# Designs tried in a protein design chat: VH-VL binders against RNA-free ribonuclease P. Part 3

Target 1, 238 residues: RNA-free ribonuclease P, of Hyperthermus butylicus (a2bn08)
Amino acid sequence: MAEARLQRLLRVYVLDTSALTDTRLRSLLGSGSLDEAVRRFAELIASVRIAYGVEVYMPPTVYEEARRFLLSNGVTVQSFEALAAWITIKPPTRHEIRIPASIVRDYVEEVRARLARGLRVAEEHVRRAFEAGGLYAAETASREARREKLGAIIRGLRERYREATRHGMLDSVEDLDAVLLALEVRGVLVSNDEGVRRFAEALGVISIDPPKFISVLQGLLRHSKTGGVAREEAHSTS

## First folded at step 13 (VH-VL; from r4 with light chain S29Y)

Design s3
Fold by ESMFold2, look of step 13:
Structure s3 (fold): chain C 238 residues (1-238), chain A 120 residues (1-120), chain B 107 residues (1-107)
Amino acid sequence: as target 1 above (238 residues)
Amino acid sequence: QVQLVESGGTLVQPGGSLRLSCAASGFTFSRYWMTWVRQAPGKGLEWVANINQDGSEKYYVDSVRGRFTISRDNAKNSLFLQMNSLRPEDTAVYFCARGLPEYDYYFDYWGQGTLVTVSS
Amino acid sequence: QSVLTQPPSVSVAPGKTARITCGGNKIGYYSVHWYQQKPGQAPILVVYDDEDRPSGIPERFSGSNSGNTATLTISRVEAGDEADYYCQVWDSSSDHVFGGGTKVTVL
């Protein structure tokens, strides 16, 4: 029973959107473009599926999100479809999945704390704008200078608010679907999103980041049987 | 006219407990966030805890969470810090500081501090 | 914003200008406050909200904050300005963060 679980952990993976959009994937796959990286990713997934039975899943919500992103960033439909052909698109069976009440309770408490901290950021930036009004009054600064200062304050507000409320938090239905599917299929979640991975860990779902996922798959292929031609060439000096 | 006077600092053994007090005068105490800031000998300032006007919100630096409790008595214009499970690294001068009515973004008035020494 | 970096010390001649820096990633998005502390005494607030002075603080104390650096400037430095100076911000994760302090020596 423990052996069967270990087999799925080694060979069953669920991707969230970040697994396809992580900026490090282009370099890790030795590619000059994102389109080329997607094609090489497809080849990698196909190869490990054939050689080791590795299965890769994705919820439909994540599939559509990833498709929109990749097509908007220069990936051809042909390249994306080649990748998708090797990924099982499956919605989580949400009505049959159960989540411990303590996980939901902790999530609600974290949301409340983040909202409170967001309000504090907003109050700070009201103060900053008020003080800047005295420094950049119309009589002492050009209209362009006032606009530039206000823009800087708003950028600071947006950045600080995002950090206080949304950074490192599970905040989308697509990400939730990826976690739920990983739980359902007893697979490893592939994500670079701290909030998604933390939520998955709380549910007992093992997660890895996309670079690690690529490394694992590449390592599996290096251990696959090579053709007899390569072995015969190595022994020709004997 | 604003005055903050801390008291209660003394020598205690590790694992011991101590309660600090801060008597406030010269302002409407109940309208302000109040704060404890500490300073280890020869070191810089470290925020410890704060409390809002009615005591419904309390926040702590990670190193003291679960061990220290901030409280206030608005009828007596007094701020308190209950310190349990004291450690040598809690050795510091503890300052009482006044924040703002909105929040304690900065501290405009400080007491002179009370020294807490945690040593065997 | 978990740490604010200040130089350990600054030396300045009387009548000259001292500049004390407070470094932090994107500190220009924060309201920065400055405190003066003399030996054996409590801190006093000398600048708040980057550039404002409390009542009773001489106009020769001023502040600025942009990018990754906030600066406290003390013009026409006097012997009485010799003290430790701390910057401070509020951070959503770390709450109140103080810099390590800068000793200003007037020679």
Scores: ipSAE 0.455, ipTM 0.788, lowest interface PAE 2.2, mean pLDDT 88
Fold by ESMFold2, fold request of step 15:
Structure s3 (fold): chain C 238 residues (1-238), chain A 120 residues (1-120), chain B 107 residues (1-107)
Amino acid sequence: as target 1 above (238 residues)
Amino acid sequence: QVQLVESGGTLVQPGGSLRLSCAASGFTFSRYWMTWVRQAPGKGLEWVANINQDGSEKYYVDSVRGRFTISRDNAKNSLFLQMNSLRPEDTAVYFCARGLPEYDYYFDYWGQGTLVTVSS
Amino acid sequence: QSVLTQPPSVSVAPGKTARITCGGNKIGYYSVHWYQQKPGQAPILVVYDDEDRPSGIPERFSGSNSGNTATLTISRVEAGDEADYYCQVWDSSSDHVFGGGTKVTVL
């Protein structure tokens, strides 16, 4: 039973959106354009599927997000469809998935802590605005100068509030669906989002970042009896 | 007159434990966030831990999390720091400091500190 | 904001102005606080919320903060101002962050 689980960990992967949008993928796939990188990614996934039965999944929401992003950034429909053809689009079967209560409790505690920190950022910026009101009063500063100072304070508030409450946290149902799907299919989650990966690992889901994923797949093909992708890429990199 | 007086600092062996105390006077202790800040000999200031009014919120710097416990007794106007699994790098003067009622964004009153030395 | 950078020392002649800098990425989005510490003594708060002074701190202590630099300014420096000066912010991730300190020497 342990051996079967280990075989699945080597052969089943779930992608979140970051797995397709990570900026490092073009160089790792030796590509001059995003469209070429997507084609090479499709070829890589196809090759490991054929040679080793490696399965790649994603939730429908990840599929739609990835499609929108890639088509908007110069990837042709043909290249995207070539990639998508090798990926199984499947929603997690949410009513059958069990999550330990301690994991939900820890998540709630994390949300509570982040909301408290966000409030502290807001309180700090209320004090900063109060002080700015004294320094930029109408009798000492123009209306334009007062607006510019208030704008800077609000920008600072927004940036620090987002950092305190949302950065590095699982904060969307799309991210949750990727984790749940990985749990359901006993697959490895591929994501560059550390908050998503931490949540997955707390549930016992193994996670790797997209560069590691590419490295693993390329390594499989270099050692396969039916590989040959490395020889073909050597000739095609002219 | 606001006063904070630390006590309990001494020489301890690595791996040992020590409890620091801070006696507060001259203000309504129970209404303020309280804080420990330390300073290694010849070095700068480092925040260690803080605690809210009723002890329901406690925060720690990463290097002491799991080893140090901050606590308070509002009936005795006292702040405490329980230090376990002490390491040589914990050697420092430990200051008790007062924050604000809403949070300890800055520290308006400090004690004179108590020296903790961790060495063989 | 996990690091605040201060020069290790500044020298200033009596009666002149000392400027102590505190560098941090976008530190202008933070409220910066300043402490004075003399040898063998506890720190005392000299400036908070960038430019405010606690009761009892002379008006010759002032502060500013914009962009990536906060500055403590001590005008008409006296021998009694010779001390270490620390900047500090509260950060939502790192909590309280102190600068490394600046030794002000009056000569």
Scores: ipSAE 0.443, ipTM 0.784, lowest interface PAE 2.4, mean pLDDT 88
Fold by ESMFold2, fold request of step 15:
Structure s3 (fold): chain C 238 residues (1-238), chain A 120 residues (1-120), chain B 107 residues (1-107)
Amino acid sequence: as target 1 above (238 residues)
Amino acid sequence: QVQLVESGGTLVQPGGSLRLSCAASGFTFSRYWMTWVRQAPGKGLEWVANINQDGSEKYYVDSVRGRFTISRDNAKNSLFLQMNSLRPEDTAVYFCARGLPEYDYYFDYWGQGTLVTVSS
Amino acid sequence: QSVLTQPPSVSVAPGKTARITCGGNKIGYYSVHWYQQKPGQAPILVVYDDEDRPSGIPERFSGSNSGNTATLTISRVEAGDEADYYCQVWDSSSDHVFGGGTKVTVL
């Protein structure tokens, strides 16, 4: 019973875009280029599928996002298609999926909080710009100095605004589709996005990050090889 | 002209409750965000809670969330802090402070504080 | 921005200039405010929005903020300036954050 449950948890995975775009994948797959890393990833997924029947899913929305990113960053069409051949592209059946009302309510409250914090940052920077403008009117600062001060204020606004509204919850339809698909197929979600994983876990979906995913798959292949060696030794050494 | 006067600080047992009040005068109280800031003996300043003009927005430092409730009565020019499930770590002088009409980014007027002591 | 670092103390001779620093990662993106607190008294706002003074605060109090450091400067220090000084920002995650305070001693 415990073995069957563990085998189920190790057999079905859903990837979000970060599972294919995580910058650590090159080193984890021992690759000199992103294109080589994608090919080795394809080989890893193929190997565990053949050896253990591991299924890997991806929504079409995530597929398109990942394709655009990888092809724009030096991955060949052949390498990407080799990876995609081992991934089941399936949309979540959105009209049949149920989400508890409390999860939706909490999401709405979080959006409201983020909007309020962003507004506070903007108001702070309006004050900063107003005060800077008054100071420059009282001094003979150069045109260049005034432009630089304004630029610094805007850079601060943009950084503070991103921090106030930074991803700490689900904020794209691609990410939502990955979570919904994982719920539907009872799979493990693979993502490095904290907000995506938090939302998934609130729905009872188990999640792991991409390095852990690679480690799990590599561990499955080591177990298969170790088990085969042990069986062969047992027969031959009696 | 602007005055803020806190009251209600006293000795209380751990787990007890206490209500602090702040009487405001010399300004249009209902126009301003209001704030509680505390200072443990020999320690620095710590923000506790704030409240907007009509009480529709209230925010708390994590350590008091769920235990403290900030409120205001604009007809009486009064700010309140209801403190429940008090802990020894809540021992401090509690200051009432005035923010700005748009938000309490900084505090231009402070009361003299009221001492809350939480001990057995 | 959950921590603002101030030196615990600064000693300055009368008539000289005291500089109190407030360190924070990218604090130059924040509006920094400064408070003076004398023993047994409430804090008083002495600088707000990095460099502005409230009415009634002497011009010898000034402020600056850039990079990772905000500074309160007190020129021509007097014995009456001996106090604790706190910096403060508003942060979207931590809300109001105060520095640990700097005791200015005039000797």
Scores: ipSAE 0.443, ipTM 0.784, lowest interface PAE 2.3, mean pLDDT 88
Fold by OpenDDE, fold request of step 15:
Structure s3 (fold): chain C 238 residues (1-238), chain A 120 residues (1-120), chain B 107 residues (1-107)
Amino acid sequence: as target 1 above (238 residues)
Amino acid sequence: QVQLVESGGTLVQPGGSLRLSCAASGFTFSRYWMTWVRQAPGKGLEWVANINQDGSEKYYVDSVRGRFTISRDNAKNSLFLQMNSLRPEDTAVYFCARGLPEYDYYFDYWGQGTLVTVSS
Amino acid sequence: QSVLTQPPSVSVAPGKTARITCGGNKIGYYSVHWYQQKPGQAPILVVYDDEDRPSGIPERFSGSNSGNTATLTISRVEAGDEADYYCQVWDSSSDHVFGGGTKVTVL
């Protein structure tokens, strides 16, 4: 039973959005465009599915997000569908999945801490805006200059606030669905988000980043070719 | 006139403890964030710890967390840094610095510092 | 963790302009503060919030911050400006971060 579980773990993968949007994948797949990368990725998944029975899953929420992103970034519908054909779209059974109270508690604590940091970021920018008002007074500064300065402050606020409150933690339901699905199917989560991976780890879900995932799949195919050649050579010498 | 005067810096052995004090005057102490910043000999400035107005919030640089404790006595206009389990790398001039009312994004006044030497 | 990078040293002739840079990823989104420290003395705030000056600081000291670089500019440099200069920011994750410092030498 333990061996069977281990084997399944190595053959079942769940992708989050980052698994499909990782910029490194283009290089790893030897593609010049995102569209080509997606097609090559589809072929890779197809090959390992056929050869080794590798199963790749994606929650519907991730699917929709990925679809939106890829199509908006020059991936053709045909290429996307080619990829989707080899991915099993499955929602996690949310009502049956249990999350330990300790994990929830830790998560709440993290959220609280991040909210506090976010508040401090906001306070800083209020101060900054206030001081800027003195430097860019209506009497001495043009309207354009004032607007530009304010815009810069707001942009900074948005960026830093996001970094303080969301970066490095599980911050989307899509990502949560991916983790939950991985838990349910006892698969390996593929993600380049450290926050997502940490959450997965807390639940006992194994995770790898997209480059590692590609490497694993490519490795599987390389070993199959060498084993076949060795068998053919053995048969030719007998 | 705003004044910050550090004291308590001495030679201590590794593993030892030391308490630094900062006496503040010339301003409403209880309204300001206060901070400790240190400077190793020939090195740059390093933030160590800060504390808000009432002491309800304390923050530390990672390297001192669990070993150092920042505190304040607003009635005495005093800031403190309790340093335990001292290491040679803690050797530095320790500055008391004033933050700002209600926030501490920069430091507008600094003391002259007190030298802490951790050596065998 | 936010890292601020300063050149170790800047040399300038009297009467000329010294520029001290502070590099950081997206530092333009931060408020950068600058401190002057002379040997054996406490740091002195010379610029705060990128470009503001405390009372008592000469107008020769100015600051700018955009993109990935903040700059402290000292115009009409005097012998008395010879010091170490540190940039500093507050970051939500690392709290207060100082640059490595720049020694300004007046030749």
Scores: ipSAE 0.221, ipTM 0.702, lowest interface PAE 1.9, mean pLDDT 91

Design s3
Fold by OpenDDE, fold request of step 15:
Structure s3 (fold): chain C 238 residues (1-238), chain A 120 residues (1-120), chain B 107 residues (1-107)
Amino acid sequence: as target 1 above (238 residues)
Amino acid sequence: QVQLVESGGTLVQPGGSLRLSCAASGFTFSRYWMTWVRQAPGKGLEWVANINQDGSEKYYVDSVRGRFTISRDNAKNSLFLQMNSLRPEDTAVYFCARGLPEYDYYFDYWGQGTLVTVSS
Amino acid sequence: QSVLTQPPSVSVAPGKTARITCGGNKIGYYSVHWYQQKPGQAPILVVYDDEDRPSGIPERFSGSNSGNTATLTISRVEAGDEADYYCQVWDSSSDHVFGGGTKVTVL
């Protein structure tokens, strides 16, 4: 059972959205464009599937998100379909998956803390806006200057609020689905999101970042070529 | 006039404990966030800890968490910093500073500071 | 953790303008505050909320903040302006963060 589990862990992978959107993938795959990177990635997955039986999974929610993102960023439908052909789209069985109460408790605590930080960010920007109103009074400042200043404050609020409440934690159902699917299929989660990976770890799910994933797949193919050459050389000397 | 006066800074051995005090006057102390900031000799300013109006919220820099405790006595217009397990790197002038009535985003008044030296 | 970067020193002639920069990732989204500290003295708030001045601070002191850089500007510099200057922000993750400080020397 342990050997079977180990073998499975090396062969089964689940991708979240970040696995496909990681900016380092272009460099790792030697591609000049995102479209080319996706095509090369598809070829890589195909090769390891055929050679070693590697299985790559993705929840439907992640699939849709990734599709939208990639197509909006210059990836062709053909390239995307090429990749999708080698990925198994499977929803996690949510009604059967059990999460320990301790993990839920910890998550609730984290959410509460994040909400508190968000409130402080909001309070700061209210104060900032109020003070700015004094400096940019209607009697002395142009409408354009006032609008610009207010716009800057609002942009800051949005950015900092998001950072305070969402950054570094599991903050999407898509990512949750990826973790749950990995748990269910006893696979390795591929993600570059630290919050997602921490949550996965708490559930006992192994995770790797996209560069490591690519390295692992490429490594598998390198070993298969060397084993084939050794077998051919052994047969030619007999 | 707003006044903040720190006291309690002295020489202490590594692993020792020290309690700093800050006496506040010239304003409604209980309405303001209060803060400790330190400055090592020849170095820059470093935030250490802050406390809200009623002491229900306390925050610390990571390097002092678990060792230092900030507290206040509003009846006595006093701010305190209990420092335990002191280290040489804690050597600094410690300033008390006033924050804002609702929160401390910046510090509008500072004391003159008290020197804490941690040395064997 | 938010890091604020200041130049170690700035030299300026009397009557000229000194500019002290505070660099940080997306610092323009933060409110930047500035403190003056003379040797052996307590820090004094000279600019808050990027560009506002406390009562009693001369108009020669001004601030700006955009993009990745906040700037304290001291116009018509006087000998008495020689001091260390620190920028500071509040961050939800790191709480209060100070820059490394800039020594302003009046030549």
Scores: ipSAE 0.236, ipTM 0.705, lowest interface PAE 1.9, mean pLDDT 91
Fold by OpenDDE, fold request of step 15:
Structure s3 (fold): chain C 238 residues (1-238), chain A 120 residues (1-120), chain B 107 residues (1-107)
Amino acid sequence: as target 1 above (238 residues)
Amino acid sequence: QVQLVESGGTLVQPGGSLRLSCAASGFTFSRYWMTWVRQAPGKGLEWVANINQDGSEKYYVDSVRGRFTISRDNAKNSLFLQMNSLRPEDTAVYFCARGLPEYDYYFDYWGQGTLVTVSS
Amino acid sequence: QSVLTQPPSVSVAPGKTARITCGGNKIGYYSVHWYQQKPGQAPILVVYDDEDRPSGIPERFSGSNSGNTATLTISRVEAGDEADYYCQVWDSSSDHVFGGGTKVTVL
């Protein structure tokens, strides 16, 4: 009850890119396609805005990224515009926002650690490539076999390097803008990125994942319907 | 011949401290990453900590971070594990193992281990 | 965090071939190493870098790694091969990760 009350008090939300690209949203919105999901999402946001005054924000950088992603993945311009109509596009006032030095320090430390881990990943793959070169020498292995092996090593390097250096960390300016905007408007950040959420938390910004966001909005609408029925029943008995 | 000999394992009470040692011989100790791996009774192997050649890099399993400190003395060919705030869950045979000259992706030599028992 | 999954036990008749699997998400992108441990003894490296053998390890021991499964193969199994076997990888986030171990019984 307290948590529900707290959630009802939160009427301002800021979306990052992941909020619109989360694969779970289709299921939650009961859609068979991404396009339909976007339309349903638009309707949901519209409904809660009208009924409860919920405001949804997005930085321009996130907007552009989301637009690019959604349109490239089969969402129609019409559907996207329908969603965008209910989202306030606002840049954070970056020059006025202050970040504590302690947070910057911690972030630098994290980046350093991640870079070090990335280097270790690279070193391992250099070793692997070197050893593979011995086994897949030109005298003993076909060109195709060598290419395949090298390709596998490179794919592994890319994936593991990304995991080491980016996973679980704030790693984009778009995400940063979302956090900063949430801070500025005193809103709730909607993100499925744990690194982004941790950074937000450090700044005192409340965050929820996209499924929770959808659940909250749907919950608001359900409660409005039950309250209306109770009022109608009370009026019919008087 | 490469040899690793652990020592220091004993019975300690919860909250207590213990320092393990590993004496290395038969190779250029200062060139190798070194590691501690533990094995609880009847359980599998668990990596605990590792240290690079000069001690500038140290890594720990999450469960021991802040409590355990790995160190080395290259002049004495010795590896150490300072264990503070010990818990019953830390009960295990502790192995020292040799990594690679440049990094410890795997462990080619292991000691026989030393038993640490944390119990009231 | 990388999780390595091994079967708890494998039984094999003498002279036959034992296969011990180590499952992990995209484990093929990792170098897998294998250790043998007999009761009351220290682990011994038997395979490293997926398929390489240390000096002194019999050719009966071989390894492979692709996709989501690494495999330690012991051909012409002997009574002396009865032991626990552990797979291991190095991961950037978790450092050294061991599988749960597989007890090989020679029947």
Scores: ipSAE 0.279, ipTM 0.719, lowest interface PAE 1.7, mean pLDDT 91

